# VH-VL binders against Eukaryotic translation initiation factor 3 subunit M (eif3m), part 7

Target 1, 160 residues: Eukaryotic translation initiation factor 3 subunit M (eif3m), of Schizosaccharomyces pombe (q09722r188to347)
Amino acid sequence: DDEQSFAFLLEAVKMDNSTADEAVRELVQRAVNSPKYFFFDDIVTLPPVQQLEQSTLQLLGILSGGMTDDYVSWVAENHAHCQHQKFDEDAIARKMKLLTIASLATQAPNNTLSYGDVAKSLKIDENEVELWIIDVIRAGLVEGRMSQLTKTLSIHRSSY

## First folded at step 12 (VH-VL; from x3 with heavy chain F105M Y107V)

Design y3
Fold by ESMFold2 at other seeds, look of step 14:
Structure y3 (fold): chain C 160 residues (1-160), chain A 118 residues (1-118), chain B 107 residues (1-107)
Amino acid sequence: as target 1 above (160 residues)
Amino acid sequence: EVTLKESGPALVKPTQTLTLTCTFSGFSLSDRGVAVGWIRQPPGKALEWLANIYWNDDKYYNPSLKNRLTISKDTSKNQVVLTMTNMDPVDTATYYCARLDLGYMDVWGQGTMVTVSS
Amino acid sequence: DIQMTQSPSSLSASVGDRVTITCLASESIYSYLAWYQQKPGKAPKLLIYAASSLQSGVPSRFSGSGSGTDYTLTISSLQPEDFATYYCQQSYSIPRTFGGGTKVEIK
């Protein structure tokens, strides 16, 4: 089970700050590539992780608090690094869109996030927004109710 | 219309520090995803990339220049500044600034010729 | 550093000819490649990005192709205004590196 083995690896690195470099790199690779892992503050703060390459630390910082455009700018300068570290650029791009919506939801005035604001922030057609909102809800990052009438998401809870 | 213009001294003595300013219009470094870079071309030679600076202040430098480069921006003035220390006659070149989009230099300035000579 | 080897270094062709310019990377660059045109006394102009994508405003007679280490710029019907030097440039790895250029002369 990849989810159980990831959880074991994360706990092992948390418990032993002298963890072997290979295990730390495997943890980071699996975290950034995973479609189900979103909470990178837990990774970034680990002392063995702080010893990794600047490019990797920049990516982890983007995943812990950045938005889609931060990633797009970073990857434009880091294609080779992604190849060397086996980071899946497309998987990370998708994750960044979900995290961006979660960030917008946390900041939304009156707990209402317009589809227009999502489309602008993700640089996508407004027609695509509902699919992304469904995905962010299914990921457990946001709870809320979509309205076709007002083209908004009413936020009940945001975990990010 | 997007334009960029380089300014700075045409003549620099060896060991001096070169400071070049790129002033641009038609876009802003407050626009998410935008970057400005510097490239030089010695007379009769190929282009050489120097540095990029992004809207979020991320910076990338050509390692071959051994920490001689500093890039900075002033978003309110639509300016990017490149500083290059310890100039040598081999640094004689035309220096260009350019806008980057998705990592590609899509609009270039006219260039400024810098000669390094005693 | 990734070395970019351009060939030929110069060529001469007639108006209407199909012209190809080749760029070889010292390792795979995964189509992160641009082509630039530079006329004498002028700044370079972006023609092709991502190996095969035509930049806005560039005539459709220009096209790019290739993968891995081997990339080609093609001018399907050479025009008098295409007299220039052409450069490839990889955007895969820092530092970005350029080919040595190909000077195209039209009779």
Scores: ipSAE 0.749, ipTM 0.893, lowest interface PAE 1.0, mean pLDDT 92
Fold by ESMFold2 at other seeds, look of step 13:
Structure y3 (fold): chain C 160 residues (1-160), chain A 118 residues (1-118), chain B 107 residues (1-107)
Amino acid sequence: as target 1 above (160 residues)
Amino acid sequence: EVTLKESGPALVKPTQTLTLTCTFSGFSLSDRGVAVGWIRQPPGKALEWLANIYWNDDKYYNPSLKNRLTISKDTSKNQVVLTMTNMDPVDTATYYCARLDLGYMDVWGQGTMVTVSS
Amino acid sequence: DIQMTQSPSSLSASVGDRVTITCLASESIYSYLAWYQQKPGKAPKLLIYAASSLQSGVPSRFSGSGSGTDYTLTISSLQPEDFATYYCQQSYSIPRTFGGGTKVEIK
C-alpha cells in the first residue's frame, strides 16, 4: 500500500535525524509526486531533508508556501534536476494549481472567490476554472458552493 | 508592446568592469512569472547565454562565467543590470537582453556592441 | 555542458524550396528546445519553442519536430524573407546552449 509505506517512511525519517540519504530522497520524491500529499511544512522542516540539494529545497519551499507562478519559474530552470530526481513535473504542476486555489480561498475577502481571480492566478481560461474548483474541493482543501450565475465560489471552510 | 533596450559603454579596456543596463517597457518584473536574461554574440560567432533574473529575484548564471557576472534588477525603473568583471578582448561581442516566458526568450532587445581593447 | 551540433553550417536554396535544418544534442533534452532566426545586424527572433510549438506571429511554413537528441526545423516553402541564420537552443540544462547556426543563403 503506497499510503501506508509512505506514512511509515515519513515516521522513520521523523524519528531518526541520521536517516540514510536514500530513504530521505525517496520520501521527498514520493511526496512531491503524490496526488494526495499537500502539507509540505512537515517535510521541509526535517533536518535530514535540509541537507538535500538547493534546487530540491527551493521546490519544497514552493510547495509549502508558494503559488503556481513560483513553480513555473523554478521548473523552467530545473528540468534536468527534475529528470535526475524523478520529479514528475506535470504532477507537481497540478498540485501547485490546487494549492494556489486553496491559498486564494483562505485570503478571499467576504469568503467569496471569483472565477476571474482564479483564472488570473492559474493563468488559465476562465471556462476551465470550475473543474479546478471541483478538484480542490474533492482534495479536501476547500469547502464551499459554486455559482455559475455570479462566477464565484462562496467559501464555507478553507483549512490550508 | 514589449520592448527592451541595452545601454552601456561601447569600448572597455582589458581588466575593467563592464556594466550593462537593460531598460524595458510593456511588462514589469513585479509581474509574477516574468524574467529577463542576458545573451552575447561575438562577431560572426554563435550566441552564448550569460544569466537570467526572475521576478522573485531568483538568479541563474552560466557556470563558465559565474565568478565574473552579477545580475540585479530595479523594478521601479524597469531595469535589469549585468556587471561583468575582468574584461578581456575575447569578451568583445554584441550583448542582448531578452524577456523570458516559460523559460524561452520570446522578445529581444536590439543589442549593444561592446569592444574590449587597449 | 550540453553541446548542440547544427547541420549543415550553411546551405543555398531557392525560393519555394523545402529546407530542413538539424540540431543534435549531446544528451537527451526532452524537447526543451527552441529555434531562432537571425538576420544580419538584427536580434534573434523566436520561431519555435518546446521543440514543435509555433511562436505567435510566425508563419505556418515553419515547423519543428524531433525528440531525445535529434531535432529538426523545417521551412516548407522558402520565402525571400527567410534567408537568415538559424540557431537552436536547449533550455533543459544550465547553461542554456546554442547551436553553431545554419546560414540559409540564396542559390
Scores: ipSAE 0.802, ipTM 0.914, lowest interface PAE 0.8, mean pLDDT 92
Fold by ESMFold2, look of step 12:
Structure y3 (fold): chain C 160 residues (1-160), chain A 118 residues (1-118), chain B 107 residues (1-107)
Amino acid sequence: as target 1 above (160 residues)
Amino acid sequence: EVTLKESGPALVKPTQTLTLTCTFSGFSLSDRGVAVGWIRQPPGKALEWLANIYWNDDKYYNPSLKNRLTISKDTSKNQVVLTMTNMDPVDTATYYCARLDLGYMDVWGQGTMVTVSS
Amino acid sequence: DIQMTQSPSSLSASVGDRVTITCLASESIYSYLAWYQQKPGKAPKLLIYAASSLQSGVPSRFSGSGSGTDYTLTISSLQPEDFATYYCQQSYSIPRTFGGGTKVEIK
């Protein structure tokens, strides 16, 4: 199982700071490319990971606490790095949109997030926002209820 | 309307430090995702990229010139400053600043000619 | 550094001609390529980004194509205002690098 082998790899790197460089790079590659992995604080703080290239550490920092625009700016200067490290630029872009909505939801005043604010943050048409909100809920990052009449998400829980 | 304008000395002596200022309007470096870059063009020759600075203060330099270049910004004044040390006659060029949006230089200033001679 | 080789270095053409300019990268650049037009004494103007996307306000007679290392700018019917020097530029790898230019001149 790919999720079980990823969990094994993560556990191995957590337990042994002398883990081979190839294994550390594989861990990072699988984490950034995975459509199901979202919690990069657990990876970025690992001592062997901190020895990787600055471009990789910048990406992990963006995945830990940044927004879509941070990634778009970073990737514009790092296309070759992504190709060399086998980072899937599109998979990461999608992940960043989900993480951005989760971050907006966590910080939304009165637990209400407007579709307009989501559209601005993701730089998408407002009529696409509901599809992204459905995806962020399916990812388990946010629980809430949408209203097309008020064009808002009422947030019940945000776990990000 | 988005505009950029370069300013600085037209004549510099060898070994001196060049300081160029890009003053822009119609956008701000507080706008997430935008950047300003510097490019030069020697007379009759091809363009050479120098440096970029992003809204979040990330900076990227041409590695062949990294030890000579410093880029900085003042967001409140809509300015980006490029400093280039140890100027040489081969650095004679028109210097441009440009806005980057999504990684591409979509709006350019008119350029400023800098001549390096003793 | 990725070298960008443009061909031809110059060409003469008549109004109405179809003009093709090629740009060869020394390694794959994955369509991270722009085309610029520059007239004498003026700043470059962005025409095409991402190899094939037309910049806003650029006439539809300009088009870009290509992949890998081989990229092409096409002007389907040359107009008097199109006599200029054209540059390609890769944005795949630092440093960003430009081609040497292709000068398109009358006749």
Scores: ipSAE 0.780, ipTM 0.908, lowest interface PAE 1.0, mean pLDDT 92
Fold by ESMFold2, look of step 14:
Structure y3 (fold): chain C 160 residues (1-160), chain A 118 residues (1-118), chain B 107 residues (1-107)
Amino acid sequence: as target 1 above (160 residues)
Amino acid sequence: EVTLKESGPALVKPTQTLTLTCTFSGFSLSDRGVAVGWIRQPPGKALEWLANIYWNDDKYYNPSLKNRLTISKDTSKNQVVLTMTNMDPVDTATYYCARLDLGYMDVWGQGTMVTVSS
Amino acid sequence: DIQMTQSPSSLSASVGDRVTITCLASESIYSYLAWYQQKPGKAPKLLIYAASSLQSGVPSRFSGSGSGTDYTLTISSLQPEDFATYYCQQSYSIPRTFGGGTKVEIK
């Protein structure tokens, strides 16, 4: 019921711009740490969320429209902020890699995303790419077929 | 090969503004994830971090230096510029620029000595 | 600001000795710590980042360890080229802060 509890909290903050600061912070903390939540435009645009610390707003902006490199640069200067806000740096790093693949998939010419482009964008070795692609498919962000022979992902659908 | 080189005046009078330029090669601030920082070391003393600037123009400053510092970049010239206002003899130090990788200063310039005196 | 206290301030050791330098942070820094070597008249050189990760090109006789507030740089077999001053530096919180240094003199 953590999904249902989170959905209720999100709807409550959407419905009431005077929502208590504690609830708004709980929403943000749960969203950034959740392995299942990916659509940060819905959160960053909320008026009570816009009242949070600039560092938090920067992170939400990265999650809504940035790439892995944006997060890596931000977190290098914000480790203490993450500790204070109880943001799980590793969970967010993983989420940013999935969101980066989803963004690449949306832009991929001929609906074909090469493993090389993924490795380059995530700054990982190519032998790690298939595990990340499996994860992005299981997250529901991308539908497609992997080809080991051509080292590509043929994209049917991208949700991001 | 990654190199950085500091340039600027060797002597500055009290109250004047110091302008230092870091010129680098082997990398570019158009490369995603890259940053350059400034650090100083008074003679015989410990290092003090001053400021960082990132590829996306995000900037971070040492709060103890109030609003005396301004950092900027010119990506086309491979340069980062540090300006420090209202110089005082206590600011006499060797000033270094360095590349940051994953938030750590992995390659440093040779440094430039700046003396503040009348 | 997080204060970084290094011990000892200086030491003398022979070639081949094991050397240990400690760094104490005034609060937990979660392994966001670097070690630098600085020789007279030269810029610092990064040895260790993230408390225990060896920088490329640094000899394996250098190692870092620790957690929380307590961190250690170890040189397993001191070489003549290791004569230098060593600094720790935390990257957890702004401002980044350095220790006061440990001067290693080879007998």
Scores: ipSAE 0.779, ipTM 0.906, lowest interface PAE 0.9, mean pLDDT 92

## First folded at step 13 (VH-VL; from x3 with light chain S28D)

Design z1
Fold by ESMFold2, fold request of step 19:
Structure z1 (fold): chain C 160 residues (1-160), chain A 118 residues (1-118), chain B 107 residues (1-107)
Amino acid sequence: as target 1 above (160 residues)
Amino acid sequence: EVTLKESGPALVKPTQTLTLTCTFSGFSLSDRGVAVGWIRQPPGKALEWLANIYWNDDKYYNPSLKNRLTISKDTSKNQVVLTMTNMDPVDTATYYCARLDLGYFDYWGQGTMVTVSS
Amino acid sequence: DIQMTQSPSSLSASVGDRVTITCLASEDIYSYLAWYQQKPGKAPKLLIYAASSLQSGVPSRFSGSGSGTDYTLTISSLQPEDFATYYCQQSYSIPRTFGGGTKVEIK
């Protein structure tokens, strides 16, 4: 099970600051590529991770607190780095859109996030927003109620 | 309508510092995802990339010139500034600024010719 | 640095001709490739991005193809306004690098 083996790898790196470079790089690669891993503060703070390349640390910073546009700008200058590190650019782009919606939801005034604000932030057509909101809810990052009448998401809970 | 315009001295003496300003309109560096870059072209030769600056103040430099280049922005004035130290006659070129969108230079200024001569 | 080699360095052609320009990268650039047109005394103009995507406002007679290290710009029917120098440029790796150019001249 990839979720269980990832969890064991994360705990192994947490318990041993002298963890071999290969294991630390595997942890980061699996985390950034995983469609199910979202909480990068747990990885960024690890001392062995802090010794990795600056481009990798920039990406982890974006994943821990940035928005989609931060990633799009970073990747435009880091295609070769992604190829060398075996980072899946498209998987990360999708993850960043979900994290962006979660961040917007956490900060939404009156716990109401408009589809228009999501569309603007993700630079997508408004007709695509509902499917992305369903995906962010399925990922467990946001709980709320969608309204096509008002084109809004009423946020009940955000985990991000 | 997107436009960019370079300004700065036409003549610089060897060892002096060149400062070029790119003034643009039709977009802003407060627009998320946007960048401006500098490219030069020596007379009759190929283009050479110099530096990029992003809306979020991330900066990228040509490694062969990294010690000589500084790029900065003033978002309120729609300006990007390139500084290049220790100029040499080999640096004689037309200098362009250009908008970077999704990793590609889609709009260019007309360029400004800079001659480095004693 | 990734070297971009253009071929030919110049060519002569007549209005209506099909023109093909080749760009060879020193390593795989994964289609992160642009083509620019530059006329004398003017700034470059983006024609093609991502190896094959046509920039808005560029005539459909321009097309890009290729993958890996080998890329091609094609002008299907050369027009009088197409006599210019053409450059490829890779956006895969820092530093971004340009080819040496291909000058397309009247016959």
Scores: ipSAE 0.816, ipTM 0.919, lowest interface PAE 0.6, mean pLDDT 92
Fold by ESMFold2 at other seeds, look of step 16:
Structure z1 (fold): chain C 160 residues (1-160), chain A 118 residues (1-118), chain B 107 residues (1-107)
Amino acid sequence: as target 1 above (160 residues)
Amino acid sequence: EVTLKESGPALVKPTQTLTLTCTFSGFSLSDRGVAVGWIRQPPGKALEWLANIYWNDDKYYNPSLKNRLTISKDTSKNQVVLTMTNMDPVDTATYYCARLDLGYFDYWGQGTMVTVSS
Amino acid sequence: DIQMTQSPSSLSASVGDRVTITCLASEDIYSYLAWYQQKPGKAPKLLIYAASSLQSGVPSRFSGSGSGTDYTLTISSLQPEDFATYYCQQSYSIPRTFGGGTKVEIK
């Protein structure tokens, strides 16, 4: 099982700062490419991870606290790095959109996030926003209720 | 309307430091996702990329000019500054600044000619 | 560094001619390629990005194609304002590198 083997790998790297470079790189590659892994503070702070290339550390920093525009700017200068490290640019782009919505939800005034604000932050057409909100809810990052009438998400809970 | 304009000295002596300023309008480096870069072109020769600076202050340099280039921005003035140390006659070129969008230079300044000579 | 080789270095053509310019990358650049037009004494102008996407405001007679290491700029019917030098540029790897240019001249 990929989820179970990932959990074992993460725990192994947490327990042993001398973990082999190949295992650390596999952990990072699987984490960034995974459609189900979202909490990169747990990865970026690991001592063996901190020894990786600066470009990889920049990406992990973006995944742990950045927005979609941070990733789009980074990847524009790092296409070759992604090819070399086997980072799936499209999978990461999708993950960044979900994380961006989760971040906006956490910061939303009066627990209300407008579709317009989401569209601006993701640089997408407003008519695409509801599909992305459904996905962020399915990912377990946000709990809330959508309103087509007001074009808003009323936030009940954000886990990010 | 997006415009960029380069300014700086037309003549520099060998070993001196060149400082070029790019002043732009129609966009801001406070706008997320935007960047400005510098490219030069020696007379009659191909273009050579020098450096990029992003809205979030991330910077990228041509490795062949290692430790000679510094790029910075002043977002409040809509300016980007390039400093190039230890100038040599081979650095004689027209220097352009340009806006970067999704990794491509979509708007360019008119360029400023810099001659390096004794 | 990725070397970008343009062919031909120059060509002579008449108004109305179909012109093709090629750009060969020393390794796969995954379609992260732009084409620029430069007239004497003027700044370059972006024509094509992402190998085949036409920049806004650029006439549809310009097109880009290719993949991997081989890329082509085509001008379907050359106009008087198209006499210029054309450059390709890869945005895949640092440093960004440009081709040597192709000068399109009046026959």
Scores: ipSAE 0.791, ipTM 0.909, lowest interface PAE 0.9, mean pLDDT 92
Fold by ESMFold2 at other seeds, fold request of step 19:
Structure z1 (fold): chain C 160 residues (1-160), chain A 118 residues (1-118), chain B 107 residues (1-107)
Amino acid sequence: as target 1 above (160 residues)
Amino acid sequence: EVTLKESGPALVKPTQTLTLTCTFSGFSLSDRGVAVGWIRQPPGKALEWLANIYWNDDKYYNPSLKNRLTISKDTSKNQVVLTMTNMDPVDTATYYCARLDLGYFDYWGQGTMVTVSS
Amino acid sequence: DIQMTQSPSSLSASVGDRVTITCLASEDIYSYLAWYQQKPGKAPKLLIYAASSLQSGVPSRFSGSGSGTDYTLTISSLQPEDFATYYCQQSYSIPRTFGGGTKVEIK
């Protein structure tokens, strides 16, 4: 089971700061590529992870607190690094869009996030926004209700 | 309308430091995702990338020139500045600044010719 | 550093000809490749990005193709304004590197 294997690997690295470099790199690779893993503070703070390449640490910082534009800028200078580390650029791009919406939801005034603000932040057509919001809700990052009439998301809870 | 323009000295003596300014309009380095880079072209030769600076102040340098180059920005003036130390006659080139979008140079300045001669 | 080798270094062609310019990378660049056009005394202009994507405002007679190490710029029917030097450039690895150029001249 890939989910159980990942969870075991994460807990093993958490328990033992002397974990072998190969295992630490596998943990990071699986975390950044996983469509289901979103909480990178748990990884970036691990001492053996902090010894990895500066480019990898930059990516983990973006995943823990950045937005889509941070990733797009970083990857434009790090395509070779991604190939060498086996980071899936497209999987990470999708993850960053979901995390960006979650961040916007946390900051939204009156717990109301406009589709226009999402479209601007993700640099997508407003007509694409609903599908992304559905995906953010399905990922468990945001709870709320969409309104076609006002083109907004009313936020009940944000987990990010 | 996106425009970029290079300015700086046309003549520099060997060993001196070159300072070039890129002044641009139609975009801002406060815009997330935007970057500006520098590229040079020696007379009759191929283009050579020098450095990029991003909206978030991330900087990237050609490794062969890293110890000679410094790139900085002044977002309020819509300017990017490149300095290159210890100039040599082989550094004689036209210097361009260009906007970087999604990793590609989509708008270029007209270029400024810099001659390094005693 | 990734070396970009363009061929031919120059060519002569007539208006209406189909022109093909090739660019060979010293290693796989995963389609992170741009094509630029430069006319004498002018700055380069972006034509193609990501190996095959046409930049806004560029005529549809320009196309890019290829993968791996081998990339091609094609001009399907050469026009008078297309006589220029063309450069490829990889954005896969630092430092970004350019090809040596292909000069397209009037036959």
Scores: ipSAE 0.783, ipTM 0.905, lowest interface PAE 0.7, mean pLDDT 92
Fold by ESMFold2, look of step 16:
Structure z1 (fold): chain C 160 residues (1-160), chain A 118 residues (1-118), chain B 107 residues (1-107)
Amino acid sequence: as target 1 above (160 residues)
Amino acid sequence: EVTLKESGPALVKPTQTLTLTCTFSGFSLSDRGVAVGWIRQPPGKALEWLANIYWNDDKYYNPSLKNRLTISKDTSKNQVVLTMTNMDPVDTATYYCARLDLGYFDYWGQGTMVTVSS
Amino acid sequence: DIQMTQSPSSLSASVGDRVTITCLASEDIYSYLAWYQQKPGKAPKLLIYAASSLQSGVPSRFSGSGSGTDYTLTISSLQPEDFATYYCQQSYSIPRTFGGGTKVEIK
C-alpha cells in the first residue's frame, strides 16, 4: 500500500533526525511527486531535509508557501536537477496550482474568490477555473460553493 | 513594446572591474515570472551565457565565472546591473542583456562592446 | 557542462533551397533547446524555442525538430534576408550553452 508506506517513511524520518540520506531523499521525492500530499512545512522543517541541495530546499520552500509563478521561474532553471532527483515537473506544476488556489482562498476578502483572480494567478483561461476549483475541493484543501452566475467561489473553510 | 539597452564603459584596463547596466521598458521585474539575463560574445566567436536574475530576486550564474560575477536589480528604475571583476583581454566581447520568458531569451538589447586592453 | 556541436560550421546555398542545420548535445536535453539567428552587427533573434515551437513574428519557413541529443533547424525555402549565423542553445542545465554557430551564405 503506497499511502501506508509513505506514512511510515514520513514518521520514521520525523522520529529520528539521523535517518539515512537515501531514506530522506526518497521521502522528498515521493512527497513532491504525490498527487495527494500538500503539507510541505512538515517536511521542510525536518533537520535531515535541511541538509539537502539548495535547489531542493528552494523547491520545498515554494511548495510550503509559494505560488505557481515561483515554481515556473524555479523550474526554468532547474530542469536538470528535476531529472537527476526524479522530480516529476508536471505533477509538481499541478500541485502548485492547487496550492495556489488554497492560498488565495485563505486570504480572500469577504470569503469570496473570483474566477478572474484564480485565472490570473494560475495564468490559465478563465473557462478552465471551475475544473481546478473542483480539484482543490476534492483534495480537501478548500470547502466552498461555486456560483456560475457571479463567477466566484464562496469559501466556507480553507484547510491550508 | 519591449526594449532593452546596455550601458557601460567601452574600454577597461586589465584587473579592473566592469559594471554594466541594462535599462529596459515595456515590462517590469515586478511582473511575476519575469527575468533578465546577460550574455556575451567575443569578436567572431560563439555566445556565452553569464547570469540571470528573476523578479523574486533569484539569481543564477555561469559556474565558470561565478567568483567574478554579481547580478542585481533595481525594480523601481527598470534596471539590472552586472559586475565582473578582474577583467582580462580574453573578456573582450559584446555584452548583451535579454529578457527571459519560460527559460528562453525572447528580447535582446543591441549590445555594448567592451574592450579590455593595457 | 553540456557541449552543443553544430554542423556544418558554414554553408552556401541558393535562394529557394531547403537548408538544414544540425545541433548535437553531449547528453539528453529533453527538448529544452532554442535556435537563434544573428545578422552581422546585430543582436541574436529567437526563432524556435522548446525545440519545435515557432516564435511569434518568425516566418513559417523556419522550423525545428529533434529530440534527445539530436536537433535540427530547417529553412524550407531560403530567402536573401536569411544570410546570418544560426546558433542553438540548450536551456536544460546550468550553464546554458550555445553551439558554435552555422554561417549561412547566399550564393
Scores: ipSAE 0.816, ipTM 0.917, lowest interface PAE 0.7, mean pLDDT 92

